# VH-VL binders against o60147: the designs that were tried, part 259

Target 1, 175 residues: o60147
Amino acid sequence: MLEKNKYLYIFRHIQTNQVLLSQGNVLKKTALFQLPYPLQKPVAPNGMRPAKLRKDHWVPLLKVEFPNESMFQSVFMQLLNYRKYRSVQPLTSDLLKLPIPVRRRKIMRQEVPNTIADLADILNKEKFPENSVRLQLSDKSDSEYADWPPSVQIDSEEIKLSRGFREKTTVDEAR

## First folded at step 13 (VH-VL)

Design oa38 (framework fv_lerdelimumab)
Fold by ESMFold2-Fast, scan of step 13:
Structure oa38 (fold): chain C 175 residues (1-175), chain A 121 residues (1-121), chain B 109 residues (1-109)
Amino acid sequence: as target 1 above (175 residues)
Amino acid sequence: EVQLVESGGGVVQPGRSLRLSCAASGFTFSSYGMHWVRQAPGKGLEWVAVISWDGSNIYYADSVKGRFTISRDNSKNTLYLQMDSLRAEDTAVYYCAKDEGYSSGWYFDYWGQGTLVTVSS
Amino acid sequence: SSELTQDPAVSVALGQTVRITCQGDSLRSSSASWYQQKPGQAPVLVIYGSNNRPSGIPDRFSGSSSGNTASLTITGAQAEDEADYYCNSRDSSGNHLVVFGGGTKLTVL
């Protein structure tokens, strides 16, 4: 067995609650293309500050260990597709009534629950062996956003990530 | 090698129907969204429709809503466009295109050769 | 509101630099991509995500974006670069998914 990527890392932005998916424990700048709303603020009247990946602003949300690369690739691609097509869905009339900044903040706040629900939905549709997928969460209460299939074993052990990312160290309950 | 091959174009009278097909190879068809883009003779590109990887999300340009139906068969690696109530302004080369990119940056990395649809009396 | 504007035509002398521009509000929140189309042929992706070049595309092609404007630059234009160039962007303002520019015909003199 040649070990390639069989780990999925999901990160959460500490301020916006936006989510990034990564094939490894290091976020690459290309991951920023996953965001429907860039992490930019107006610098000049018609200018924007370039999006920058600041590793200290992203904390681990969860880590998934798959039995092999094939299962990892399938789930990873499906999660990207769920996010991509959610970003182009028609907005509800309730959201359209809100000012754009308030609307965007509400959408961003839902990325954590939505991503966890998407992951569970994908794993429920795939035929994986019992206890073959190990899920590690930074906050165990986040597992309550979804119903998990028998293929998933939830690990209470803390995610250990030492390179360029801050582990969740104190209560950061708001998401 | 990625290939997209359209078929089904031809000459058709106004008000009639036509179905286009796009046969895909060289990539995992069921993992990607697919689009139809058309181009009237001597004119620019116009986006027509999209269908998500699993068929659950479908969107149309306003000019074709209610008349065209996009569909796919992942077991046959084939994309379809059913065109009903055709009008002279639907005359165009129709391309199927594979989507790529993320939520903030969509692009079409591969295109078919196109199939000509001529709507005339 | 969601339209992308391109000049219909531009000319460049062989070996010189030309810049084609694309402008629209959707570019404030979405990347531009660029396609080259030669007569009788399908479009070919030459730049994606505003400034990335696909494998097989010559390094004389480059892209940039700022605010509501995206640009395609050809440094040292060659005869084979004569074509129509189209930009596209994702429309994030409503249920319209994709918008194309009107196209720019490049003539290499």
Scores: ipSAE 0.450, ipTM 0.769, lowest interface PAE 2.5, mean pLDDT 82

Design oa39 (framework fv_lerdelimumab)
Fold by ESMFold2-Fast, scan of step 13:
Structure oa39 (fold): chain C 175 residues (1-175), chain A 121 residues (1-121), chain B 109 residues (1-109)
Amino acid sequence: as target 1 above (175 residues)
Amino acid sequence: EVQLVESGGGVVQPGRSLRLSCAASGFTFSSYGMHWVRQAPGKGLEWVAVISWDGSNKFYADSVKGRFTISRDNSKNTLYLQMDSLRAEDTAVYYCAKDEGYSSGWYFDYWGQGTLVTVSS
Amino acid sequence: SSELTQDPAVSVALGQTVRITCQGDSLRSSSASWYQQKPGQAPVLVIYGSNNRPSGIPDRFSGSSSGNTASLTITGAQAEDEADYYCNSRDSSGNHLVVFGGGTKLTVL
């Protein structure tokens, strides 16, 4: 089978630390439905129209390369499911002591370590071939949020793109 | 003692609406996600909907999406299910269920007694 | 598939061991939990997170999992164990957050 969609692009919000998952290197408005808390005024995510997407507010967190589309789809769907699961989980007692806005901010701030931990958990439970999954991070220290299985190869090179996963064109470089 | 008590069930004609309530006690209601699970007569369990601790996140089974609305009032320790455009296939006992959450999956540690909804022409 | 598959019925002789199985792709990535339901009653959690028992559940109930299959084992079945048994897990496809098996009716002979 011809390989398609073998890359998972993970973005981080520059202010809230919330995470978005994408099958392509450019975010679509519909990705905002992944967020447990909207970037605008408080409104339940399901039943709400996609909020305004500010692409310049989302920076690369992690790029994952899978050996084929089947493995990509499996991990991508499971990771989306983990995010939904986390959004409805019980709160710890320490969070209950905080005012609601502070509590939500603390929950949002944990999305980066949680997403990395969930990705590692999925990859540890799946039986992927050794060194078949390639991880490239914007900050290599983020790999320390999890223990990675033998199937994972972490690139020594960090992602240098500062706005999304779009590389500068000749026009952009001339500016 | 954890207790969940459902109410609001009854006989209703197709196309009509019903609102179910679940009164919770014995635990910190505002810290848990809450679920509705239904069971048609003589059939198995079917997950219906879940709502997060503050009501900001809601998820539905495809069979009820767009017709049912889950909500909660943490000040009253009460969970709700608004059922619109009811169909014969919605006939079931509706259970309110509390989940504990577990890193490896989901489990419902407490269930209400259930309330019967009959959609009959 | 997102749905978990269970055999509709199983029988066991009093005092013997019975194994009820649950199969589905979601079990590759999440643990099964098991519920006992007697006629006219709400389900009761008997096993969660693979092989953990809630307080009050007899030690004859145990769980296990391998690949896409989870099992509930009742060692030394008693008459009171006659009931419907349901498994559930987290849905791996994302269509539902929770998926249940179709249920297994256990008859104690």
Scores: ipSAE 0.650, ipTM 0.821, lowest interface PAE 1.0, mean pLDDT 85

Design oa4 (framework fv_lerdelimumab)
Fold by ESMFold2-Fast, scan of step 13:
Parts: C-alpha cells; sequence; structure tokens
Structure oa4 (fold): chain C 175 residues (1-175), chain A 121 residues (1-121), chain B 109 residues (1-109)
C-alpha cells in the first residue's frame, strides 16, 4: 500500500542536529532548501560548494500519522513556516557575543527541541479529534520538549534506527 | 491555476494614503506567506514587505517601515498593503507575490500583474 | 541599495550561449532564484534554488552557484529571451529579509 500523504517523516542530521521534514520516507535533494546553513565548511570563497544530500547522515527523529491528507498538509505547511520565520527572528545578545561558527553550532543544536516544540504548538492550536494524531519517536524522551494536546497518541514502540523509515517491500521480505 | 490580482493603485498627492489589495485564487492561501514587491518606473525590483501564513509575523524594508502596514484576511483569500504618508519615491508598480521555499531559499513562484501607484503633486 | 550585484547589460547572438551573474555575500548561505521580466509584464520565475527549473520553463535555462556568485545560463538564446533578468536571495544579516540584484538587460542580436 502506498499511502504517502498521511505521514510526516522528520529526520535529524547525525553531526549538526539540523532537522529536515519530508512527505515521503526517503529524503529528496530539495529538502536541503530547508537548511539555513550549508553542511559543507567553506574553505575559501572559490572552495565553497552547495550542500550535498548524504542519506546515510540523516536518521529518523519522528514519524507523525494523520487521519487524512488535509490534516497532514495543514500541519506540514505550518511546520515549514514555523522554521522559515524562526530563522529571521533577531538573535539574542548572548548569541551575538559568540564567533559566527560557534553561534551557528548552538543554533543548529536547538533545531530538534525547536521542531518538537513547534509541532506541539501547532497541534495545540488546531482542535483535532482526541487520539487522532499518532507520534512514533526514535527516542521517546524527545517528547518531553513539549506539552501535547489530547489529539496526540504517542506510540509505545520506538523507531528502530537500523530500519529507518523505509517500508517493507516484496524484495526486502525475500531477503 | 494560481492567480493573483492587485487593485487599489492610482494617483495620489504626497502625504496621503492608499490601500492596495491582492485577491488570490488557485492555491491554499492560508498556507503561504505573501509579499509585496515594487518597481519604480525604469528601475529594478525592490522588496517591500512580507506577512506569514497566519498573519503573526510581519517584516518591512527600511524605506517603508513605520509608514506601510501589511495585512491579510485568510477567510477572503486577500492580501493588503496600507500605505500612509506617501512620498514621491513610493511611485512604483506594486506586485503581490506568493512565497515559496524555505529558510535558506526564499523565492516567488507566482506574481500578480501589478498595480501602479503614482505619488505626484 | 541592493546587496546583490549584476551587470546592467549583456548581449548575445541568436543561438549562442550567455551567462548572467549575480554576486553578494548572502549567496554564501542562501539559494539564488532568477526572474525574467519583459516590458510591461510581471516577473516570471525561471530558476529557483540555484539550479531548479519550474514547469513550463524551457530547458535552455539553467543555473549554478559557487561561493558568493550565482549564474543564470541560457544555452542557444532565442529572440523571445530578450528581457530583464533579476536574481534574488534571502538576506539574513539585517532588516532586508529579501534582496534583489539590480537587474541585467539581455539583448538578443
Amino acid sequence: as target 1 above (175 residues)
Amino acid sequence: EVQLVESGGGVVQPGRSLRLSCAASGFTFYSYGMHWVRQAPGKGLEWVAVISWDGSNKYYADSVKGRFTISRDNSKNTLYLQMDSLRAEDTAVYYCAKDEGYSSGWYFDYWGQGTLVTVSS
Amino acid sequence: SSELTQDPAVSVALGQTVRITCQGDSLRSSSASWYQQKPGQAPVLVIYGSNNRPSGIPDRFSGSSSGNTASLTITGAQAEDEADYYCNSRDSSGNHLVVFGGGTKLTVL
């Protein structure tokens, strides 16, 4: 069964803790537009290159199941917008005191807590039916970054990183 | 099909006010940020203002800050620009533009046809 | 004033290749997008995210980015490509969230 438009797949970068949102269980190159900072370190002006997607550097953070495509689209677009407008907010005086590379690392480290808090905020503002949204996390302690509304049901089973978000296929079952 | 239609432009005296409207259709208006971009006669494009999808975040170019107010009505699929204390240098075609992309790559996938504002004594 | 620099004019012979460049520090952290504008018309997006082409834009249009420079390339220029071309990027440094280049007028000879 290919029912792609009811699931939101959220990935975390293993080194930077940057977050990518995806409508599918496999990341597309275009997801990199979500990142405010390139993954490659600039060596020189002529040495700077666009970020490259390395799928092995991104691991599951959480999977969100919605009862229908309309609710999925609403929450997905709002999450993208939260991230977009957060990135243009004024920096705190504490962050401005830091050298640029240190400042960027601190900002990137906050993307996981910020994304989880954003998701919870959106779900609290939307009055979805009780137990209609299912969350499955790689680490259930990450759910503690926010207070969840009655519409949310957290799965007792964690996502196994070795399986990622990939769905079983006939070929995979034959192995 | 996505369509943006501006209205409200005209000739006004310096110091007066105008309100521009942009009627949107063909996409889920409430899901996207919206921008105003202007172009003075014979000049290039100049970004004016943005409003987030829910109306909670608004940002302005320094040249219009304190004089212009961006707003939206998601129930009517309409974007507005209230222009107060108009100056000769505000003379331009004003475009509304649909926001697309993410934090690292803002771009405008659809534009209205524009509405001309002429500030003249 | 614009934080992105473009040459004001460039010419290309029919059927030849032309490259339009856009330069600025914001391009180190933000993707460039490119717009075509013909006289009396609204701008049209031709390239976004440095090198992606929207549906309906001819494949002769391509983009690239390196360091603080973005380029729009038209391979095999046609008469209908004569227009003004603008780049834009997001400016994370201050009060100008979006910046445009000054524009490049392309003349097809």
Scores: ipSAE 0.035, ipTM 0.644, lowest interface PAE 5.6, mean pLDDT 82

Design oa40 (framework fv_lerdelimumab)
Fold by ESMFold2-Fast, scan of step 13:
Structure oa40 (fold): chain C 175 residues (1-175), chain A 121 residues (1-121), chain B 109 residues (1-109)
Amino acid sequence: as target 1 above (175 residues)
Amino acid sequence: EVQLVESGGGVVQPGRSLRLSCAASGFTFSSYGMHWVRQAPGKGLEWVAVISWDGSNKWYADSVKGRFTISRDNSKNTLYLQMDSLRAEDTAVYYCAKDEGYSSGWYFDYWGQGTLVTVSS
Amino acid sequence: SSELTQDPAVSVALGQTVRITCQGDSLRSSSASWYQQKPGQAPVLVIYGSNNRPSGIPDRFSGSSSGNTASLTITGAQAEDEADYYCNSRDSSGNHLVVFGGGTKLTVL
């Protein structure tokens, strides 16, 4: 059992390239609230709930190991804030030239490079100790989306996860 | 010429509802995020809510979360704020604001004239 | 207390230089923008991205930033510059996406 409070997992959607952040190797349904663009229509007309989580559609993008819970929490909350900010900020002029469906697909495709850049930006500002943060990437070339601080040690080792991710309850998260 | 014109303000009793509108012109409304910012009498500016260019994403200040709903109709170039369960502390001039900026951070390049909401008692 | 701190009031003599400051941790990671608000009017953007001036804003307005502090400078203040000035930034705390300073009332003597 991995220590959830010290690990940040980032997952990529295989069809849209959208990104989900998780506090462990398990995706919970509420993570779908992070998505700028819904993957499916809500089944309940009166519901404002996110679309049903299809765990088989998500693959690991990267894993970050922090030395303690405090550092993990700080970085995780800042990444969530960056995602909220990006979801409502004005579109660049190149995007404004594109038809709406093409524009949405391009925005979704940029989530991987944007999330990696945002993570690096946060780590550069936090000034953590040298080699204190371990970054594992599924694709080593994704490290090129950003300049990393001395606090980060990049490990090209494969990220191993079970195919059947389990949903965690709020009680499980509080433990 | 960019213009934002708010309407729908007025005097309302606590616990009641009110809907504000903001009519936009002079820019491609459907390509920009839109915000509501309020200012209580004699007080400073307070951010209230934002909606993304296509309406897919919405975020609220904690003080209004669960009571206010931001929406837009891109076919009418109009932004809305549905205010439910109004409280005395919601008394303010409500401004519609257009944002600009991408990587360098947010700024509001155009503001409406504001519409006054007074929650009596 | 505001998340961005501004002096509540400042005075300047006609034709002299005044500096209005804004402080907060959000400014370490996001640029400041400045708004002028005259009584009974909507705010008007005067500086964005810490030091850029919009079209139509007089060149006596300038901005600067360093660390957790942003400044708005008015060189050669005019009577019409008397107003409230607000800074804003992206919220670093995650509670709001946008945060404003408490405002500074500028009196031109």
Scores: ipSAE 0.574, ipTM 0.786, lowest interface PAE 1.3, mean pLDDT 83

Design oa41 (framework fv_lerdelimumab)
Fold by ESMFold2-Fast, scan of step 13:
Structure oa41 (fold): chain C 175 residues (1-175), chain A 121 residues (1-121), chain B 109 residues (1-109)
Amino acid sequence: as target 1 above (175 residues)
Amino acid sequence: EVQLVESGGGVVQPGRSLRLSCAASGFTFSSYGMHWVRQAPGKGLEWVAVISWDGSNKYYADSVKGRFTISRDNSKNTLYLQMDSLRAEDTAVYYCARDEGYSSGWYFDYWGQGTLVTVSS
Amino acid sequence: SSELTQDPAVSVALGQTVRITCQGDSLRSSSASWYQQKPGQAPVLVIYGSNNRPSGIPDRFSGSSSGNTASLTITGAQAEDEADYYCNSRDSSGNHLVVFGGGTKLTVL
């Protein structure tokens, strides 16, 4: 049985390759606030309502099992912050030569390798016990985007996902 | 030479609004994230807001969230800060700053001269 | 809401070495950058990414970091180094992005 606040699921959007982080195997509407490039037209920040969550548009990228909820929360919050930092980074010259729509697609396509690299960076800086973090990847080759610390066990076994993909949460900022 | 020039500061009454501008030159403005940082008289630096290269992403300090709006016009190389519902605590010199941060950390490589905002009657 | 802690004031004799420190949990995962500010002027970046100097910054300025602490060192302090010095970093905790230290006023004797 899946424990809340112990597992981190990362999902990939099938069309844009943008990623979402979830505290379990069920995606909530509020996860859409994580996206650097909204799937729908932008909404006012002070009145934000996330775009409709389409369960058939998201597939599991990876699953991480942590020893406890404290370690999970630390990594989860740091990974969210890394995504914010990346969204405001300066663009390289090679991106600037591209038309804006093509440029955005290239940036979005890089979210998968970037998120995996950021996860590994966070785990390398944390002093977790050897073999205490279990990483499961839908595609084993995605592990090659980073060098992993001794705390991580990599497993390419199939990620089991319930139909709990479907959203039911309205906004749910209260925790 | 990279230059950032702020304008729009002045004296305003509590509860009113003010719009700041920052004119950028000497670099490809559209490729950089841009920030507003403020400094109250005799106090330290306080980060206010950031905007991404195309304006798709914006983040704010908790003290100004819901009251301030950061925006940019890349065709005019100009950064803006719309300040609504001003409080006495918003009295400060406001700087615009360019972000040349990597994954290793944040750093502001160029700053404007600042524009003074005084919230008083 | 995370803060970086700096001593409010330090002094150094002309030509001597001074170290200004910055402490905070965010420094465990993020590099510090350092800014010099003189009265009535905008801040100037003097060190970024722990120990990198922008072009035009004298080589007497250097940086270092260990654990939750970052340091700015001025070797052979000059009169023109008298200023306020601020550190900043990413905030790796919670929902915050950027934090600054409270500043250190350097007096050159």
Scores: ipSAE 0.698, ipTM 0.844, lowest interface PAE 0.8, mean pLDDT 84

Design oa42 (framework fv_lerdelimumab)
Fold by ESMFold2-Fast, scan of step 13:
Structure oa42 (fold): chain C 175 residues (1-175), chain A 121 residues (1-121), chain B 109 residues (1-109)
Amino acid sequence: as target 1 above (175 residues)
Amino acid sequence: EVQLVESGGGVVQPGRSLRLSCAASGFTFSSYGMHWVRQAPGKGLEWVAVISWDGSNKYYADSVKGRFTISRDNSKNTLYLQMDSLRAEDTAVYYCAKDYGYSSGWYFDYWGQGTLVTVSS
Amino acid sequence: SSELTQDPAVSVALGQTVRITCQGDSLRSSSASWYQQKPGQAPVLVIYGSNNRPSGIPDRFSGSSSGNTASLTITGAQAEDEADYYCNSRDSSGNHLVVFGGGTKLTVL
């Protein structure tokens, strides 16, 4: 049976390096509203449709296991708010010299290190019990983007799934 | 040096609309997020809305969501707040405020002098 | 109501020290900033990032934070310090991206 929302699934986009947060191991189309920059150009200014979710274009970045739902909710909401704060931050001078589309691509490429750093910052400020939060990464070197508190244990095994948090199958090509 | 000048306030009937403007100078306007903060007569400060450097991201207080629209014109160094379906509780001095991003916190380093919006019958 | 709680009023004698406090769960995960507002004027940033002073702010103003509480201290209060003081913080989880305290009216006696 389903657990009581104590897992956070984090995905990265294979082309843009943008990040999506999910309470389940399968992305819902509504997750696309998290993106600061839409994946496709709007075709109508009056009520633009969200980009179509291509589940096979999103790969696991990391999975976080919390000891209970309360801690999960606290960290999840804070992480979403950190993304909003980052979207309104000032631009550095190097970005101002770039055309807008190039500028946006460079900003998007930083979402992976930023998300990992923000997660670590939240966990350092929340005083969770020692070894109570488990991280499993697709690439363990990504843990080097941050300094982790004693509450975090990093799984020695990497995520081995090639598409999403599920076994690879031809149906993963679905739009 | 840095200046923010609000305009567009006035007296308006409930259910009507007003558009506020904030003219910015003395900094690279297109590099910063911009906020609207309001203050009802004799009351405290209430955050209203924010817009990102390029206008791609906008966030609103729940009390104004669906009624107010924040926008900007970087070619004119101007911030806007379109206020629709105004209610008596929207009566306040509206300040435009400059964001300076700070990863461990949030602060507004410069504020305009404000423009008064009165919603009355 | 604001997520951050401040006492509505406080008094201090000229030349004495006063501490204004701001309390809320948001302060456990983010720093506070403080604003001074005099009658008929816009707010002025006096402390940011819990304890940093902008240029032009006298050194009698200082900030501190511990747990869910942030404090603004004025050491040797002057007549011109009479004003309303507001704290703000990030919203940790709730209705607003940014949250303000209700404000504290400081009277210098």
Scores: ipSAE 0.568, ipTM 0.794, lowest interface PAE 1.5, mean pLDDT 84

Design oa43 (framework fv_lerdelimumab)
Fold by ESMFold2-Fast, scan of step 13:
Structure oa43 (fold): chain C 175 residues (1-175), chain A 121 residues (1-121), chain B 109 residues (1-109)
Amino acid sequence: as target 1 above (175 residues)
Amino acid sequence: EVQLVESGGGVVQPGRSLRLSCAASGFTFSSYGMHWVRQAPGKGLEWVAVISWDGSNKYYADSVKGRFTISRDNSKNTLYLQMDSLRAEDTAVYYCAKDLGYSSGWYFDYWGQGTLVTVSS
Amino acid sequence: SSELTQDPAVSVALGQTVRITCQGDSLRSSSASWYQQKPGQAPVLVIYGSNNRPSGIPDRFSGSSSGNTASLTITGAQAEDEADYYCNSRDSSGNHLVVFGGGTKLTVL
């Protein structure tokens, strides 16, 4: 019996450094609802029409392989909620000195280190078996943003960057 | 030092609206997320809503989504809760609470004294 | 709340140790915070992140967690500790952003 979804694909925006989580290798437009600072202005008075997804603006940050769907779903849901928790975190004194637009840009730039730190925090609190979670990064130095538990195995091979609908990742995709 | 003072509570009929205010002092209000938490008479605590430092992000409990709106005015150090389409089950003491700033969850380090909202005919 | 279970009442003799427990699956992967509430008063944070005490909270208050259970321990209970105690945590299922326990009324005899 095949289990659904055991891979978490994490993408970063090439201009803002914002992060999107996906259970598939290809981003869906609805993933944009994850963003604390939307990339496009609201179209409706009381909200935002879903922004047009520019897939060529998103590159792989890391891929996480879990032993089964249950573990994947637990971590994925927790990480989505961590983004909400993080969106209301207090500002540091350094940020308060900056004009609001510059301040928001700097907050967005921190989403990559913050997402990596949050993933590690979740994995440290979940008691998974040793070497049961495989992590493959586009830039291995990003792993230094956190201390990883014994359950995590970091792949020696990096993901090659890909942009647009035509390019393939070097990470093996089932199907 | 840190002080949160709620106001705007009262008795209202079902289906009507009420706006709560929370005046903050003793900390840099514009740097912190702010929450509303309520407590029905003789019952436990229930989280209601949160707003980020600049108001860009807002989240609500399922029980109040579409009816309540959280907002803030950083120039006045004031938090608001607009409550529309009130129901009897919204009857509670409403507390404003300051976010602790813990990255893996929402926790409340300071609370106001609360303001009572009674929804009855 | 239904996500976190607390006993409704517990008693302790003056100067003795009492442990108040909070149970739920969310506690397997998240820490609990604890709030003290006296009649007619606002809640007061006494423990966060499992075993951190805010400034001004007496050292007789401590927290711990194991498996699906978090505990608040008061060592050498005093009369002023009589209150309702609430735990809260993240919801590991992701259905709720904040969940509270139903509260435990502590009586100091």
Scores: ipSAE 0.697, ipTM 0.850, lowest interface PAE 0.8, mean pLDDT 85

Design oa44 (framework fv_lerdelimumab)
Fold by ESMFold2-Fast, scan of step 13:
Structure oa44 (fold): chain C 175 residues (1-175), chain A 121 residues (1-121), chain B 109 residues (1-109)
Amino acid sequence: as target 1 above (175 residues)
Amino acid sequence: EVQLVESGGGVVQPGRSLRLSCAASGFTFSSYGMHWVRQAPGKGLEWVAVISWDGSNKYYADSVKGRFTISRDNSKNTLYLQMDSLRAEDTAVYYCAKDSGYSSGWYFDYWGQGTLVTVSS
Amino acid sequence: SSELTQDPAVSVALGQTVRITCQGDSLRSSSASWYQQKPGQAPVLVIYGSNNRPSGIPDRFSGSSSGNTASLTITGAQAEDEADYYCNSRDSSGNHLVVFGGGTKLTVL
């Protein structure tokens, strides 16, 4: 009966720097389908990925609080769309000279700055009220990857994960 | 210089399968995402599917999900569309199209001449 | 179903200016590109990124964008401009990656 979720969480993989978007403070296994490069080699010949999440491999990158569910949903869907576009975009000239495995690693390393830039781009194009969007970053210096609109206020508070995050993101969840 | 040539179209009965090919030349095929776009007779353009530069990512229109499979062979500069469980509404000219960029908006700078697929009983 | 709306037909007299419009929510956050298609031929890109012309496209073609609307303008229309025109953009709703307009048939009188 209450307003639906107005919080966006973005998580970063500690080794690859790939990112995952979550509609709440708990990562779901289905979020792995967002990844342009799977963390594990596909076991099926059609390239299907195992739906496996480990809490110790993902850390919060940022948390965004929106004024209402509609604004949250709009930004969340646009950000997912940006991730899909980036996964099929043409390679830049600097990548063409690199061997394929090195090329993929460089692309993965850029996902954090790219996701932050995409979030800022979406927020700059949307006409939100001044100081209506609250942004919390695990590392405040990551805010420097983009120019933020007047609608965004950046907080230095730590991102706190619920007990649910720990219990719902382990390989033992499906007992 | 840049050329995309589709092949594999024809007349097939509902429920059957067909495989389309698109031979690319004149650009570094392995560096670009590639798309299939179709056009039913007398109708407009409808996006069908896309595949990333190395084949790691694939996306489909809802109308074809679970029935069509996009793939590529970068060693042969060739794009494919495997069409299973064909329906009458799949009748269309199928174009392969080259993706030109993310930052400038999502657009197709080159198109093949198309190959006609007719699904008829 | 198309998420971008175009008028199905428009006419222009030889040498006059015509504007073809494309409307949809995705255009608020994504630029439009425009394609010309003549009977029996593949589409040809004429404008990308709202107002950029590919090499070889005449300067009489231009584009503009404002809010949820994108426009293709042909100043001094020629007989060879008679064709179907389609817009496309990225789908901001997340249902598809690419959406097309329904197309506009341009008749040069």
Scores: ipSAE 0.676, ipTM 0.829, lowest interface PAE 0.8, mean pLDDT 84

